# Ledger of designs, part 2: VHH binders against ENHANCER OF AG-4 protein 2 (HUA2)

Target 1, 142 residues: ENHANCER OF AG-4 protein 2 (HUA2), of Arabidopsis thaliana (Mouse-ear cress) (q9xer9r771to912)
Amino acid sequence: EAAISRDAFEGMLETLSRTRESIGRATRLAIDCAKYGLASEVVELLIRKLESESHFHRKVDLFFLVDSITQHSHSQKGIAGASYVPTVQAALPRLLGAAAPPGTGASDNRRKCLKVLKLWLERKVFPESLLRRYIDDIRASG

## First folded at step 12 (VHH; from k06 with A107E)

Design m04
Fold by ESMFold2, look of step 13:
Structure m04 (fold): chain B 142 residues (1-142), chain A 123 residues (1-123)
Amino acid sequence: as target 1 above (142 residues)
Amino acid sequence: EVQLVESGGGLVQPGGSLRLSCAASGFTFSSYDMSWVRQAPGKGLEWIGTIYSGGSTDYNPSLKSLVTISRDNSKNTLYLQMNSLRAEDTATYYCAAGPSDYEEFLESGFDYWGQGTTVTVSS
């Protein structure tokens, strides 16, 4: 069932859109992958997709999926929370560096990622000092 | 004027089943993602699940075996089927409508809420 869940998740990334339905469906598959011990592989796949994605709007779609996985895992607390929350936390420098890069072409990306970070701060998804540092870092990158 | 009106609440014995309805008016029902949310006495809101405008569903994993959400777009009605009810399922049950766009939902949350219907599970 691991291979089926992993293949389904990879397929959903190719057709991911900014709708709650599309992101929700991919999130369900990611949560299922965690049950098979694949959370680190899922996060690494997301990092690689973000890093290789040339279109800024697609980077935002992928980061919104990271947000959805993170918030659902945080609220559930179970296997998904134990694996995705710390794994995403450790990957934040790469995730944010790819999704919200410096430069004039990605100002919208930075604004949207900041919105997500502020929501994570409000909902106490990650430690406050960590989130404020990343928020400051993105604001400093032009 | 947008309205969401829940019905079907009441008293049920443990182990029983109950079906709630939410009648919608004043908006294009088929274009909205529809959700059920509950609030037990003295507790916060607990999301039950969502049925998207495209017809797929997501559920709170702790409730997935208990509930089924469906919609009938021809009747502008959202349904919640609950089975094997327990005392802990005693709550006010709300329907809510939200935008299909992920970013818009992040910013504004649900656009419309019903007034709720009360379910009491007791022997």
Scores: ipSAE 0.763, ipTM 0.897, lowest interface PAE 0.6, mean pLDDT 91
Fold by ESMFold2, fold request of step 14:
Parts: sequence; structure tokens; C-alpha cells
Structure m04 (fold): chain B 142 residues (1-142), chain A 123 residues (1-123)
Amino acid sequence: as target 1 above (142 residues)
Amino acid sequence: EVQLVESGGGLVQPGGSLRLSCAASGFTFSSYDMSWVRQAPGKGLEWIGTIYSGGSTDYNPSLKSLVTISRDNSKNTLYLQMNSLRAEDTATYYCAAGPSDYEEFLESGFDYWGQGTTVTVSS
């Protein structure tokens, strides 16, 4: 059952688009994976997909999926909240480094990731001092 | 003029069922993601679920077993079927339309809201 859930999620990533339906579907699968103890594997997969993705617009799509998983997990609490929230928090340097890299080509990526970080700050998803430091780091790299 | 008009609310006994409708006009209904949201007296808004323009559904996990959302694009109508109603389901029920684009929804939220229809579950 774990392998089925993980394979379904991985397949969904290959067709991910910036629609609420596409991101919502992938989010639902990610939440299901958490009940099989797969949250760390899902986040590591997302990191690797982000790091290997050559198209900046698709990096944003993947980061929006990270946002969706994080916010839904934070809202629901339970198994998803207990696993995804701390796991994403620990992975933020790698996630942001891949999604919002420095350089002229990724200015749009940095702006969009900053908007997500500011929303997380307002909704108290992660500790304030941590989020403010990442916000400052991305601003300084632009 | 964009309109979303809910109907079908009223008084229902505990354990009963009710079907709400939301008639839409003034926009391309089939292109929008459609949602139901409710607000119990004195409480905040509670998202019930969304039926996407592509036809798939997503539900609040705490309500999933009690509700079914459907749409009829030929009638520009959104539906909410509620079963096994409880007193705690007493609320004003709103339909809402949002863009299908994640980034746009993240920035602006729902574009259109209905006026709401009141459901009271009481003996």
C-alpha cells in the first residue's frame, strides 16, 4: 500500500501543472503518503525534482506544491501535521536553494517564493525568526 | 453581472438530508473551480469542498463522509448533497468561484461569492 501511494505521487509529479486541481490532487496523495510514514520520502523526492528541474517556471510549480502540502498539513494537524511541517522546515534551505536560486533568470522565482514565505509568516506555519531570516537571505541574493 | 445564487436551505430534522443548489451566471462556469463554504452562527468560515473545472473533487476531511459536491455545466449549477445531518451542521452555506490557476488563487482567493442559504438542523 505504501509503494502504491508513493508511486502514485511520483507519477502525479510528472504531470504537475500550476492549476489548483493538479496541485490539489498531488497534495491529496502526499497527505495519504503520510499515513504510511512516507512524509520524509515525499519531501526528499520534491527536493530532488526541484534540484534536477531545468525550467524555472516548473520549479515554481513544484514549490507551490510544497506550499500546498505544508499549509494543508498545518491546518489538518494529525499525522500530516506531525510529519510534513517539521520535515519541510528542516528541508527549507534545500527547497529554497533549488526553487529560488540567485541569478538573473530566477528573479521571478525569488519573488514568488518570497510571497509564499510571507504568507507562511502571517499564518504562523513556522517560527517567525526562521522565516524572516530566509526572507532576508532571498532578498540579499537578488 | 456575475451572480451566484444559493437555494435549498431551510429547516431539517437531525438525520435528514438536504440538497443545496447554486445557480451561476455572468462568467464561464465550466472554467471555474467551484467551492462550498459554510459559517455556523458565531463561528468562522469552514471550507466544505471544491469541485474543479476538470471534474475532480476535494473535501474537508472532517466532512467528506457526509457531503457530495457535483456540478452540471450545461445548467451552470453547483450542488451540495448533505446526508445524516446533525445540529452542528446548522450554518449559512455559501458557494464560491475561484480561478483554476494556483498562483492567481494564492494571490486573490475566491473571485465570486453567493449570498448564502441558511440550513437549520433541529428537532
Scores: ipSAE 0.786, ipTM 0.895, lowest interface PAE 0.6, mean pLDDT 91
Fold by ESMFold2, fold request of step 14:
Structure m04 (fold): chain B 142 residues (1-142), chain A 123 residues (1-123)
Amino acid sequence: as target 1 above (142 residues)
Amino acid sequence: EVQLVESGGGLVQPGGSLRLSCAASGFTFSSYDMSWVRQAPGKGLEWIGTIYSGGSTDYNPSLKSLVTISRDNSKNTLYLQMNSLRAEDTATYYCAAGPSDYEEFLESGFDYWGQGTTVTVSS
């Protein structure tokens, strides 16, 4: 059942679009994976997909999925909150480095990722000092 | 003028069932993701579920076995079927409309809210 859930999630990433419906389906599968203790595997898969993705708009779609998983886990609490929130926090350097890289080609990516970080700050998803540092880092790289 | 009007609330006994309706006007109903949200007395808002413009549904895992959301685009109406009601389901129930695009929803949240209908579950 763990392997089936992971494979279903990976398959969903291949058809991910920027709609609430598509991101919602992928989020539901990710939450199910956490029930089987697979949160770290899901986050590592997201990191690898982000790092290997050549299209900037797809990087944003994947980061929006990270946002959806994070916020749903934060609000639901329980197993998902206990696993995804700290796991995503630990992975933020790699996630943001891939989704919002420096350089003139990724200006839109940085702007959209900044919107997400500011929402996380407002909702107290992660420590304020950590979020402000990442916000400053992204602004400095533009 | 956009309107969302909930109806069907009232007093029910524990174990009972109730169907709520949300009549929509003033926007293209079929293009919106439609949600039910509730607020128990003295508590914050609790998302119940969403039926997307594409027709699929997503539910609060804690409530999934107790509720069913449906929509009738020809009547611009959203429905919430609730079964096996408990005292803790006593709340004001709201329908809400949000954009289907994830980024737009991040920026604006729900665009439209109803005024709510009250459900009281007591012996």
Scores: ipSAE 0.771, ipTM 0.894, lowest interface PAE 0.6, mean pLDDT 91
Fold by OpenDDE, look of step 13:
Structure m04 (fold): chain B 142 residues (1-142), chain A 123 residues (1-123)
Amino acid sequence: as target 1 above (142 residues)
Amino acid sequence: EVQLVESGGGLVQPGGSLRLSCAASGFTFSSYDMSWVRQAPGKGLEWIGTIYSGGSTDYNPSLKSLVTISRDNSKNTLYLQMNSLRAEDTATYYCAAGPSDYEEFLESGFDYWGQGTTVTVSS
């Protein structure tokens, strides 16, 4: 079942779009993966996808998925909440670096990542000091 | 004028079933993701589920087994079928319309809300 969930999630990433429906489906699969202890692997997969993605808009979509997984896990009790939130927090530098790389070409990516970070700040998903640091970093890179 | 009007609420006994409707007007219903949200007395809003513009559904895991969301775009109507109702399902039920785009929803949430219909589950 774990392998099936993992593969399904990975497959979903290939067809991911910016719709709530698409991101929601992928999020559900990610949550399923967490049930099998695959949260770290899922986040690593997302990082790899982000890093290998050549299209900036796709990077944004993937980061929105990260947002969805994170917020869902934050609001829910159980394994997902206990696994994805700390995992994403730990991986946040890599996630942001990949989703919003330096350069003029990624200006829009930085803007959208910033939106997510601000939302996380507002909703107290992660420590305020941490999020403010990343917010400042993104702003400085623009 | 945009309107979402919920109906079908009322008093129901535990174990009973109820079907709520939400009649939409004033916007392109078929282009929106439609959601049901409820608020129990003294509690915050709880998301029940969403039926996306594409037709697929997403449910609160806590409620999934008890609810079914459907829509009829030809009637601009959203439905919530609830079965095996419990006292804890007592709440005001709202329908809400949100954009299909994740970013837009992230920024603004639901664009439109109904006034709600109250469901009371009591013996």
Scores: ipSAE 0.882, ipTM 0.951, lowest interface PAE 0.4, mean pLDDT 95
Fold by ESMFold2, look of step 12:
Structure m04 (fold): chain B 142 residues (1-142), chain A 123 residues (1-123)
Amino acid sequence: as target 1 above (142 residues)
Amino acid sequence: EVQLVESGGGLVQPGGSLRLSCAASGFTFSSYDMSWVRQAPGKGLEWIGTIYSGGSTDYNPSLKSLVTISRDNSKNTLYLQMNSLRAEDTATYYCAAGPSDYEEFLESGFDYWGQGTTVTVSS
């Protein structure tokens, strides 16, 4: 069950696209992984995929998946919320550093990640002071 | 002119079933993700589920066992089948169309909304 769910999630990442359907399918698999205690493994896989991804637009697709997992976990209580919300919070420096790096080539990435952070602020997904610091950090790097 | 028109609402007894329709015009129906959303009297909006342009579905986990969403792209029509209805399912039911692109949906939310059809579940 656990190994099957993790393998299915990893396979879905290889075909991930920016559609709501594609991201939704990957999100459902991630939520299933949390039921088997694999939330930290899923987040680490996402960090590694982001860090190794050479195409800026695909980094955005992966970060949108992080957004989808986070928002679904926040909106529903239980295993997913208890697992993903704190795990993503702890991983934000690595996730954002990979998805929205400094430099002229990643200006679009930073803008799109800022949109997500502002939504998380409005939805109170993470502590306000933490989100404002990340927003300020991204603005300062651009 | 874009139109989404819900129909099929009405009075139904607890335990009953009801099928809602949403007729769409003025946009490329097959390219949109289509959703059902409801609003109980005095409450906020509650998402029921989405059927994507590719045909797969996602549901509000609280409602999954009670509802089925389908679409007929040849008729530009979205459907909601509801079973085992309860008094708390009394609401205005809206269909909504959103872009299939994740980023566009983040920016705009649903592009189009219907006017709603009222379902009353009462003995």
Scores: ipSAE 0.779, ipTM 0.898, lowest interface PAE 0.6, mean pLDDT 91
Fold by OpenDDE, fold request of step 14:
Structure m04 (fold): chain B 142 residues (1-142), chain A 123 residues (1-123)
Amino acid sequence: as target 1 above (142 residues)
Amino acid sequence: EVQLVESGGGLVQPGGSLRLSCAASGFTFSSYDMSWVRQAPGKGLEWIGTIYSGGSTDYNPSLKSLVTISRDNSKNTLYLQMNSLRAEDTATYYCAAGPSDYEEFLESGFDYWGQGTTVTVSS
């Protein structure tokens, strides 16, 4: 069952779009994966996908999925909430580095990542000091 | 003029069922993700669920077993079926329309809101 859930999630990433529906579907699968203890693996998979992705717009889509997973987990009780929030927090440098890499070509990615970070800040998803550091770092890179 | 008009609310006994409707006009209904949100007295807004423009649904896990959302694009109407109602389901229920794009929704949330219909669950 765990393998099925993982494979389903990975498969969904291949068809991921910027629609709420698509991101929602992937989010649901991610939440299911967490039930099988796969939260860390899911986040690592997302990082790898981000790092290997050649299209900037798709990096944004993947990061929006990270946002969706994080916010859903933050608002929910249970295994998903307990797993993804700390896992994403620990992986934020890698996630942001991959979603908004250096260079002029990723300026739009930086802007969109900033939107998410600011939202996380507003909603107190992660410690304020941590998020502000990342916000400053992204701004400095742009 | 954009309008979302909820209906079907009222007084119902515990264990009862209600079907709420939301009639939409003034915008391309079929292109929007439609959601139900409720607000209980003295509490904040609570998301119930969303039916996307593609037809799939998402639900609040705390309510999933008790609610069903559907839509009829030919009638520009959104529905919320609620079963086994409890006192804690007493609230004003709102219909809301949001963009299908995640980024747009992230930035501005729902584009349109109804005025709400009140559901009171009491013996």
Scores: ipSAE 0.884, ipTM 0.950, lowest interface PAE 0.4, mean pLDDT 95
Fold by OpenDDE, fold request of step 14:
Structure m04 (fold): chain B 142 residues (1-142), chain A 123 residues (1-123)
Amino acid sequence: as target 1 above (142 residues)
Amino acid sequence: EVQLVESGGGLVQPGGSLRLSCAASGFTFSSYDMSWVRQAPGKGLEWIGTIYSGGSTDYNPSLKSLVTISRDNSKNTLYLQMNSLRAEDTATYYCAAGPSDYEEFLESGFDYWGQGTTVTVSS
């Protein structure tokens, strides 16, 4: 069952779009994966997808999925909250580096990642000092 | 003029059922993701669920009562079926319309809100 959930999530990533519906579906599958202890594997998969993605707009979509998973886990009680929030926090440098790589071509990606970070700050998803450091880093890279 | 008008609220006993409706006008209803949100006395807003423009649904997993959201685009109407109601389901229930785009929703939230309909669950 764990393998089925993992494969379903991975399959969903191939058809991911920037719609709330698409991201919501993928988020639900990610939450299901967490029930089987796959939160770390899911985040690693997202990092790999981000790092191998050639289209900047798709990197943004993937990062919005990270946002959705993170916020859902933060606001809801259960296994997902206990697993995804600390896992995403630990992986945040890699996630941001892949979602908004260096270069002028990724300026819009940086802007949108910054938007998400500010939202996390406002909603107290992660420690303020940590988020402010990443916000400053992204601004400095622009 | 954009309007969202909720109806169907009222007094119901614990364990009872209730069906709320939301009549929409003044915008392209079928293009919007529609949500139900409630606010209990003295508490903040709580998301109940969303039915997307594509027809799929999401629900708040923290809900204790059974809920089903549906829509009829030919009637520009959103529905909320609630079963096995509890006292803690007492609240004002709002329908809200939001954009389908994730980024737009992150930035601006819901575009339109109804005035709300009150549900009271009491023995």
Scores: ipSAE 0.884, ipTM 0.949, lowest interface PAE 0.4, mean pLDDT 95

Design m04
Fold by OpenDDE, fold request of step 14:
Structure m04 (fold): chain B 142 residues (1-142), chain A 123 residues (1-123)
Amino acid sequence: as target 1 above (142 residues)
Amino acid sequence: EVQLVESGGGLVQPGGSLRLSCAASGFTFSSYDMSWVRQAPGKGLEWIGTIYSGGSTDYNPSLKSLVTISRDNSKNTLYLQMNSLRAEDTATYYCAAGPSDYEEFLESGFDYWGQGTTVTVSS
């Protein structure tokens, strides 16, 4: 069952779009994976996808999925909250590095990642000092 | 003029069922993701669920087994079926319309809200 959930999630990433429906479906699968203790593996998979992705707009879509998983977990708590929130926090440097790499070509990615970080700040998803540091770093990289 | 008008609220006994409706007008209903949100007395807003423009649904895990959201695009109407109602389900229930794009929703949230319909669950 765990393997089925994992594979389903990975498969969903191939057809991921910027719609709430698409991101919602992927989020549901991620939550299911967390029930089987796969939260760390899911986040690692997302990082690998981000790092190997050649299209900037798809990097943004993947990061929006990270946002959705994170906010869902933060709001609902439970198993997902206990797993994804700390896991995403720990992996945030790699996630942001891949989603919003340095360079002129990724300026839009940086802008959209900043939107997410500011939302996390507003909603107190992660410690303020941590988020502000990342916000400053992204701004400085542009 | 954009309107969302909820109906179907009222007094029900514990264990009862209720079906709420939300009639939409003034915008392209079929292109929007539609959600139900409720607010109990003295509490904040609670998301119940969403039916996307594509027809799939998401639910609050705490309510999933008790609610069903559906839509009829030909009637521009959103529905919320609630079963096995409890006292803690007492609230004002709102329908809301949001963009299908994740980034747009991230920025501005729901575009339109209904006035709400009140559900009271009591013996």
Scores: ipSAE 0.880, ipTM 0.949, lowest interface PAE 0.4, mean pLDDT 95

